# VHH binders against Probable cyclic nucleotide phosphodiesterase syc0937_d, part 15

Target 1, 255 residues: Probable cyclic nucleotide phosphodiesterase syc0937_d, of Synechococcus sp. (p05675)
Amino acid sequence: MVEDFAGDAMTLSIAQITDLHLLVDPQAALRGCVTTPRAAAVFGNLKQRSPDLLLLSGDLSEDGSPASYERLRDWVEELGCPAIAIAGNHDQPERLTEICGRSPFMGEPVYSIQGWRIIALDSYQPKRIDGRLRGDQLDWLDQRLGEDSSPTLLMLHHPPVLIGVTKMDAIGLKDGPEFLEVIAHHQQVRLVLSGHAHQAFIQGRGLTTFLGCPATAMQFDQPELPAGWRSLELEPDGSWRSQIHWVDTDSIHFA
Key: E = the ipSAE of ESMFold2; O = the ipSAE of OpenDDE; V2 = 0.75 times the mean of E and O plus 0.25 times the DockQ between their complexes.

## First folded at step 9 (VHH; framework vhh_nb_b201)

Design v2 (from s12 with A97R; at its last look DockQ between E and O 0.07; V2 from the best seeds 0.00; counts 0 for: pae O 5.4 > 2, placed apart)
Fold by OpenDDE, look of step 9:
Structure v2 (fold): chain B 255 residues (1-255), chain A 119 residues (1-119)
Amino acid sequence: as target 1 above (255 residues)
Amino acid sequence: QVQLQESGGGLVQAGGSLRLSCAASGFTFSNYAMGWYRQAPGKEREFVATIYSGGKTYYADSVKGRFTISRDNAKNTVYLQMNSLKPEDTAVYYCARGPRWSGFSFDYWGQGTQVTVSS
């Protein structure tokens, strides 16, 4: 199904957060990174900015615990904007759906929001780190893109492009080339958002821009950097702006 | 209105078989993945099996080789053939509608059907 939202004349303000890696124990550290306070700080920052839409691009939980997802749910509810969440390779997708599958979370794959189409894709593979658009998702995507010419934002967890980091590229979207072939035939695809890489990147192919997002958890290439997130401003005419934000994790707490 | 209705549950002895059915209505059935979950008393709801619109299937490790999920798009029905049932399979089994693509999100659930496997 397609969810339609009113307000086509307005700029759509989006916040992307990714790779939270929340744990059952909010004090626990992952590779020396206390993930919960970092994520909390980002949510605190988001609360101040009041985005129209929150995009969560996977690896929301590290351990797949109910508590981790419940914490996220509570934060999103407090934030008070709609949210679209997808699973990363660390998530437990069924539990994610169970806990984060209703308002303010939206559980449909396709949305029409203020002149843009937003399509959430699932690159999760059971018991694998790398990603793949399983089943008939590529065909499905092609069909969806054939139905509507509105400027389109795609979101998946695994980067569908090589980012130039060998270790990360080895665990990216394995059917990336096939994905790229599909979207090459649809010029309305303006943005492809991904997580997983724990770093920002930007690449362009034709009219499509591929954006990586920093993690709220640790950054892989620059571990000295704090928690980060990405803002997007989408205009009804298909133009857009984006910015990376870094949050001081020592000064903000969100509960 | 989306509706899912499970049937076929009941009491069976260990080693026995059951076939669950889920009748769907209110949506284009063939466009959606369908799944089965189960919840035992005092336990969390757990994934059992899913079948995508294209027919690809996935199973929980605990039921692999014993359970088979299938669908009949002409009947708007998803099935769960359960063979070699064990007492630990005792649970309420729920039918769920997935997305219009192969994904993890399920947005509608049936009321469930009780499956009891006696030792």
Scores: ipSAE 0.022, ipTM 0.327, lowest interface PAE 5.4, mean pLDDT 90
Fold by ESMFold2, look of step 9:
Structure v2 (fold): chain B 255 residues (1-255), chain A 119 residues (1-119)
Amino acid sequence: as target 1 above (255 residues)
Amino acid sequence: QVQLQESGGGLVQAGGSLRLSCAASGFTFSNYAMGWYRQAPGKEREFVATIYSGGKTYYADSVKGRFTISRDNAKNTVYLQMNSLKPEDTAVYYCARGPRWSGFSFDYWGQGTQVTVSS
């Protein structure tokens, strides 16, 4: 049967993971948390859920070691879906780029899929804990948003809004106000995802929702919580839904 | 060691063309974004063009339609084809490398090559 369709985009299933803090030794602990088994458990969960796109929103390695990035690369390759990875303040950008620099890791910051645009932003600053986007990246973003009115998801490591936690707000996105001014002119920006804070949060500003993702490692707001990650379902009309998933490390089958 | 070496600059009359090349070594070229910036006397460095490892390109408005950035991953080389040159294009042109996810956090720069557009 021959049939014409007015639209052909479908629901986009996204997994966001962040703040894995992998270490060279997979048995090493950071602040009482053995980070590698927690991340492995999350990847096991993701494999069963089969997302269309993986977002890795920074602090992927604690020590920036080649071995930690090789482990991440192997997990992402096994999962097999396209991945967008950005650096957080703990990462080593050269090592991340060299080791995780091929398919399924994407080689560009803008990805158009299922009626949405996904744009990665780089807030990394060498030798700094806080983030900054810089004027040239903000001008670039403004131009990209001006070219296309499709529903848009932005991802960066550092929260661009104050979250009400003094220590985290002091090391957030330094040029957050400039970023907010840019996106205020572009109503198609529906979602802004971040990590860094090791806690879930939700804030609305106009038509834009800011979502913080819990860590796969330790959570700063509620240290007894297990590894966490975020799922998103994006519809072509710009609607979306989101859920936080908490993963019991005893449920993995690798160990 | 990371090395970026520009070539192909020179003196050209308005309306003419030049092709700049940037030979890269010391890193996995295909993993990185590459870009061109320029600096005219007494002015700040100005973005010209970026090309990502997947081939997507972006241009400054002042050069769009006249300049073309391209890359040859087999030769570890990025190019800037400059057509319809204007005196305002006179500058030192710099090749730059950025991480895969951003062409605006450039971490290595070449020495530059002079482009002078007369009359």
Scores: ipSAE 0.497, ipTM 0.778, lowest interface PAE 2.4, mean pLDDT 90
ESMFold2 (binder alone), look of step 9: mean pLDDT 87; pTM 0.877

Design v3 (from u1 with S30D N31K; at its last look DockQ between E and O 0.01; V2 from the best seeds 0.00; counts 0 for: pae O 12.1 > 2, placed apart)
Fold by OpenDDE, look of step 9:
Structure v3 (fold): chain B 255 residues (1-255), chain A 119 residues (1-119)
Amino acid sequence: as target 1 above (255 residues)
Amino acid sequence: QVQLQESGGGLVQAGGSLRLSCAASGFTFDKYAMGWYRQAPGKEREFVATIYSGGKTYYADSVKGRFTISRDNAKNTVYLQMNSLKPEDTAVYYCAATPRWSGFSFNYWGQGTQVTVSS
């Protein structure tokens, strides 16, 4: 099923946020990181930017609690733009769908928006940290990409490429090579977004660029950095721009 | 060279008390959050307590009201006062250090000290 968003041939502004790791207690800290205030600050910035679309690339909750997802829902509703959310390894997928499965959240895996196709993939594995595109998702993806030649953005939680951080690479997408083989046959794939790594990265293969995103929670190997997010500007001709944004969260940290 | 050395572990009866210490060296101690974790046999490592550089503390629900984390910056030492100990508190206790804003994992870990609580 494909969701179509009608729009003029204009630039599509996207905000990606990832790895919020929200907790049932909004004052609780994840190993010294006050995740809720940090995420809130990022949403505050997003309100000023007014993106056309919000992409949430997993690990939205740390504990999978209803309260964590409800808080996220409230933030997204206040932001007032459509949102696509996928699960990371810390999420409870069924509860995520239950609480964040209706407007403004979009629950379909494929979208056509202002000349771009956006495909959300599920790399979640029960009781595992690492990711895998389970079932027939790779075949499904191949078929979807064969149906439409529009510039395409893919989103999954686990990075499908090695980023050069041993600890992160060990818990990335396990069927990454297979994934890469599939998309290698579809040059319309221009962007592959992921979370999980808690850091920005950029890699290119052919016409495809792989982008990592900083977390609203803590940054791995960059503990001094505040909450971050990624902006994307997608043009109807398949060109794109991207930028990392940092939010001043120093005042809300208790350390 | 960064070092975290735990001490104070041992065998204690249920209802008893222990005080753990962790001596730190090789980094700017007063800029780091210090924490305690524990790992019981066959279980995953779990968070126990953290104390920020500014002195704010956070505890796991399972130890709230019983455990107290504190630090002495002059001695580069973090402490864990454990009162009203229970058999389920039996574990290897690890000292950890992380700079400001770090959270998913601590940067430095001690070797651990065994705490055994008998019924």
Scores: ipSAE 0.000, ipTM 0.226, lowest interface PAE 12.1, mean pLDDT 90
Fold by ESMFold2, look of step 9:
Structure v3 (fold): chain B 255 residues (1-255), chain A 119 residues (1-119)
Amino acid sequence: as target 1 above (255 residues)
Amino acid sequence: QVQLQESGGGLVQAGGSLRLSCAASGFTFDKYAMGWYRQAPGKEREFVATIYSGGKTYYADSVKGRFTISRDNAKNTVYLQMNSLKPEDTAVYYCAATPRWSGFSFNYWGQGTQVTVSS
C-alpha cells in the first residue's frame, strides 16, 4: 500500500511597520511629512497582501494622543490580522495598552507560530529617547531562549547594534552589548527586527541577522523616499526571506 | 493615581509558607503585567516573578518550584504564594505593575512588605 504524504510546511507571512508618528490632527506634518496619509497608504497595501501577522515596532504615535491610537486601532481592526505592538520612545505605553490592547492586538511577549518563536522585547524608557532592556528582561530572555531551540525572531524598538550613523547610534539601545552577549549563546536566534532609525539596514553577526525597517513616515537616510514597510516570509525549517516595500501616497489604483 | 499595596509579610520559620497579596488601583488592572521583586538590605532589587495579562508566568531560578504568582482580575489583586522558605528569601517584597506584554519596564511600585525567614 501507498501512504498519501500530501502537504508541505506552511510559510509564515509577516508585515513589519514602524515609526508611524501619528498625530491627533490627521493633516498635521512632522518635519514636512504628513504622517497619517502615509500610514494609511501602507495599510491599503497590507490589505492587498493579507499577512498572517503584523508587527508594529514602535513610535506608533508622535504625540501619544488617544485619537492617534484610536486611528491605529481602527486600521488594525479593519485589516483583521493578529498584531503585536510595542512602544517606542515617542509612545505613551499606558494609552497604547488601553486603546490597542484587545484582539486583534496580542498581549503576550512570546508566541509559537508555524515552527518559529516570536519574542517581543520592551526597550522603552520613560522620558528618554534611547532604549534599555535592563538586566531582569535580559535574564528573562536568556531563560526563554534556553527553554526552546526553535528558530526565533526578536523584535524591539531600538536597534541593538551600531548602524554607522553617529547620531542614531548615540540614541540606540544603551545595553546593546549585554543583549548581544545573551543572544550569542543561542544559535536559534535568526532575526532581530527594529525600528527607530527611520532607514533600512541589514547586519549579520554570527547566525543572527539584524534588520532595520524604514518608517511609514519620513526616512532619515533618504528624505525623498516614501512610506516604507517590511515583509518577511518565514519557513518552518528556519530559513527566511525579507523585502522592503515603498508606498507612494499619491498613487491611484484602478481595478 | 496608581497605588499598589502589599500585605501578608511577616516572620516565618525555614521550610514554612507565606502568601503575599498586592491590591492595585488607579489603572485598568487586567491590561497590565504584574510582578514581584525583592530587596535585601544593601543589595539591588531582584526579580522574583511576573504574571502577564493573559496569565503566563515567569520565575527567577532561585524561586522556581517554590513560589507561585497568581492574579484575580475581579479583585484587582496579585498574589505570591511562597513555600519551602529559606533564610535567603528574607527581604522586602515589592509589587510592581507595567504595561501589558513586556513585564520588565515596570512603571509602578508598591511600598513593600517585610518577609523574614528564621533558620
Scores: ipSAE 0.011, ipTM 0.418, lowest interface PAE 9.4, mean pLDDT 87
ESMFold2 (binder alone), look of step 9: mean pLDDT 86; pTM 0.883

Design v4 (from u1 with N107Q; at its last look DockQ between E and O 0.09; V2 from the best seeds 0.00; counts 0 for: pae E 14.4 > 2, placed apart)
Fold by ESMFold2, look of step 9:
Structure v4 (fold): chain B 255 residues (1-255), chain A 119 residues (1-119)
Amino acid sequence: as target 1 above (255 residues)
Amino acid sequence: QVQLQESGGGLVQAGGSLRLSCAASGFTFSNYAMGWYRQAPGKEREFVATIYSGGKTYYADSVKGRFTISRDNAKNTVYLQMNSLKPEDTAVYYCAATPRWSGFSFQYWGQGTQVTVSS
């Protein structure tokens, strides 16, 4: 049984952040980007909006260090928002769950809230950059979707669709076609969220919309863009809206 | 072939205790988190407890303080000590194996063992 985090009549406010690439040293740079201050600025934005649920779509740490995950944990605890975190290809998944595996982080992959189902999927592959859901998880997903026709949001790290960027498509979800076959049988799947690509994108397929979220760190499509994050507003009737927020972090000073 | 075999289920009075065991084979046990789930008649399977390869544990709120998950990596076995049992704990209990990096990814499931708690 999944507890309801808000009243049934209200809009569900969700924030998605992804690809934070945190490092043990909060002043360290990755590809010229000092990733920790950028993520911190986004958390300041999130506190202002007070979302009902935070989705963390992977690549939360660049180096998999305990300190980077402890920093993420502390920020999420300070925000006070329930969170669902999944691992990306840069993460150390056992360490992520060890440090970020308790309240307010949710450990269950399926949540029912305000007329929606939120399902977190694991596309992580040990020692690989690309992703795969695998047949047993796809069978599990098919079964979960067959049991409940409520409007459904799926989250995974690796985009399950080609985004038209050769390098990123080469390291996307390798069993994307199999995933698409599964969800094609389930019209209630309205949204599929991903990270990994460090850029915003939107694609439709039938009744399903695929949304890529920009990174809080560097953006691969337009390096001049600042930290980004996505807001979602979900209505009990299955309608939704989404907005990308850009946070100017190049003018933020830290000690 | 991967196998998870539960044992230790049975009938117990409310307030009593049971210890479930799950013997695992066919994968490197130390690379996987192990968990217990349960399913009451007519309900969806629900999370009970997880123990990660490093020993960290996580529990559903409904069982915190009453249930203890543990593992013996030398015997490839995970245990669930269930104390202060209530009729609401009546269910088929399933052992599950999850990749060490995730507490919610599903790879392998046992066949289940019945726990019945009489009032």
Scores: ipSAE 0.000, ipTM 0.163, lowest interface PAE 14.4, mean pLDDT 86
Fold by OpenDDE, look of step 9:
Structure v4 (fold): chain B 255 residues (1-255), chain A 119 residues (1-119)
Amino acid sequence: as target 1 above (255 residues)
Amino acid sequence: QVQLQESGGGLVQAGGSLRLSCAASGFTFSNYAMGWYRQAPGKEREFVATIYSGGKTYYADSVKGRFTISRDNAKNTVYLQMNSLKPEDTAVYYCAATPRWSGFSFQYWGQGTQVTVSS
């Protein structure tokens, strides 16, 4: 059954983490970035904040190894809040599902939580860097949005908008325009979260805000920046707040 | 190796009922979304129903209220209870599995089982 969190009157606290790029070897570096300690530091920070819900917006693993996903699972279990995880282009979706497919990981694409609707989308394409909502996802999304007028948060890995970085825009969501056309007909969509870009961004179209999130791994345009994550506070009336957090990876450890 | 094996198909009169089963192996069944599709002669394969790992179900409008998808994780089996069958329901029914949230997008497919509804 779809989990429905009790209490429509409370603020929903969400943490978004993305682009962890975990490796089988926790000491290994990706492009000079030791991804595991950075991610661990972020989880350590999250433990202090105790979010109600964790959103993992893809590229959780770099190598798709079981060990990388097991490590993530362990961290999420220790954090002790529900989590929704989607795959990015670096993930191995089957293995991700095998290892991170049970509690506390949520197993539905649609949730109703404290007055909000959360919908997880799959933009993964086999053997491709760029994204696309494969199959009938666009039609499916349109139907889902037609069923409920609650303020809605959408999550997918690939940004569906151009962020102004040529390199990143070239490998974004290829059916972004089609996606935008669908959501344009549904005013309840308040937030669209994405990863992949390894940077924060914000764009608005009508009542919808598109948010990018820093990576726990390296930041592409500002490599000097540490690991980051995004907090969201969602109110039952559809209002929301968001903040970017940077974590000092030298002082924080998550076992 | 992933395997999906359908059973329960057959010939039934209009207004009758059938229960399809799909036995799955080769993956952690409880973590996957399962679904049913059907393909009638000369037509495209169409969505029938899906059940996600958490238990949420979705149905095609054409079968809503008549068909019920369910799963037994202990048996690695997904079911399709088909009631009030119509001749229009005649098709090969396929079991599907996916590790994703995509609703109508599935990765693994069974061989299919024939369902024939006579008038």
Scores: ipSAE 0.403, ipTM 0.747, lowest interface PAE 1.3, mean pLDDT 92
ESMFold2 (binder alone), look of step 9: mean pLDDT 87; pTM 0.890

## First folded at step 10 (VHH; framework vhh_nb_b201)

Design w1 (from v2 with K56S D107N; at its last look DockQ between E and O 0.01; V2 from the best seeds 0.00; counts 0 for: pae O 11.9 > 2, placed apart)
Fold by ESMFold2, look of step 10:
Structure w1 (fold): chain B 255 residues (1-255), chain A 119 residues (1-119)
Amino acid sequence: as target 1 above (255 residues)
Amino acid sequence: QVQLQESGGGLVQAGGSLRLSCAASGFTFSNYAMGWYRQAPGKEREFVATIYSGGSTYYADSVKGRFTISRDNAKNTVYLQMNSLKPEDTAVYYCARGPRWSGFSFNYWGQGTQVTVSS
């Protein structure tokens, strides 16, 4: 028998969850979906998977309530997994930062782990549904990408590409073309993850793949689908694989 | 309203030290990156140092090893300890707060404090 523990130890296991839309009342529904039990079921699956890193790509709370963020914090703390969280258009960024701003949540916009860089971007705009990165953040991103050629995963809430759904594209990333121009100069950008659209999608541009993650809440393209989440396995050479997981609400979840 | 108030500037001889302070209010201080920028006469504002909410620091090459940024979350205050000062460090120093995830994308600024380093 042949064993290679060094190769297995170098694979980076990531879970992405998004668009949880938690509410102050854990039994409250949004568009007929009781969002808290669906998110809890996904956390049950995450415990079994034991990822190295959790990515929370926005719209974590529907109402921005402290109680909803405290519930999220408690779930992430119980999971024991380092987490990177960003705000979506439904979130209240100050409360998210206040309640979910310490370990295991990472506050850094750039995180290096197992040969990859993970860069979190802020597309939130006060009082708007659509997103924008702004010139100052785009200049910063260009500088960060120019200084390190390690394989890179970017995360933002609003899809920076048109997904072919008119109403979602109207409320996507408004400076998406500017973002795309920045990353086109940096071949090490392999993955760009987003939420917001409540549906899975995949789109390639050069060496970069754009991945939309389905919601733990309702899905807009196929309302019959249950809570979804994404797993990623990243190799030091920049290769990766991804899978969408669907979780029934009756699955094991945090107590 | 986010407010940032710098203090601690002044006239100092080359080789000397100063400690700048920035008192912050109007936000949950411990969860934001804070930074220092400076603007010398006739020049563009330039980056000096940042401290992220997670405690990581980053410095401009021109000050690395001489300046230390730190924060006291209990006092809502960020500091810049400046040692081995040179005439080239003469500038108005600005305290800044960035967006939650970035220490280089600053969108709130203080009014500045003057540092003058003489030969």
Scores: ipSAE 0.000, ipTM 0.154, lowest interface PAE 11.7, mean pLDDT 86
Fold by OpenDDE, look of step 10:
Structure w1 (fold): chain B 255 residues (1-255), chain A 119 residues (1-119)
Amino acid sequence: as target 1 above (255 residues)
Amino acid sequence: QVQLQESGGGLVQAGGSLRLSCAASGFTFSNYAMGWYRQAPGKEREFVATIYSGGSTYYADSVKGRFTISRDNAKNTVYLQMNSLKPEDTAVYYCARGPRWSGFSFNYWGQGTQVTVSS
């Protein structure tokens, strides 16, 4: 199904957050990283920004616990904007769908919002770190892209391109080449967002830009960096802007 | 309009118990985490407890094992059962809507209810 959100000809403001790795215990640390306070700080920052749409590109939970997803739900509700969430390799997909597939979240894979098409893809594989969309989903994507020529943003957890980091590229989207072949036939695809890499990157192929996003949890290759997120501004004419934001988490405290 | 109203405060002897209530209105109560905070004279407001929409709870170390936060979504009410009260628990207790946020975030607050624990 396609969910159509009729909007005006205004700029669509999007925030992407990824790789939160939330735990049942909000005080628990993952590899020395207090993931919950870091994510909380990012959401605090987002409240000041008031995005129109929140994109959560996977690894929302580290342990797949209901509490981790419920905490995220509460944060999203407080933020007060719609949110689209997809699974990473650390997530429990059924529980994620149950908790993050309804209000305040949007549970459909395809949206039309202010002149843009937004498609959420599932690259999750059971008991695997790497990702795969599979042939049936690739066919599905090809069909969806054939139905509408609006500028399109795709979101999946695993990067479909090589980012030049051997350990990350080994656990990326395994059918990345096939994915790239599909979207090569659809020039309306302007943006492909991903998580998993715990770092920002940018690559271009034709009219399509591939964007990686920092994690709210630990960063890879630069562990000294704080929690991060990505902003997007999408224009009705298909143009867009993006920026990485870092949130100082060294002095985070709770009221 | 978001409204929060605390009740149940009062004077109690050390070792005693109190149960605070917070009646909420103006929002979908079941979608939000609720919390309790307290402010003692001359001190900053501090976190006491939070209950998320799914029922998960979190407590400050100073009240863990003594205080219990709960909620009744049908009544739009959050509760704080306070047992084994100590003089250092003396404060104005505030009800809040929202999760435990970092320092940049804002919650909705009630007017507070006074809790006094005598030695």
Scores: ipSAE 0.006, ipTM 0.243, lowest interface PAE 11.9, mean pLDDT 90
ESMFold2 (binder alone), look of step 10: mean pLDDT 86; pTM 0.877

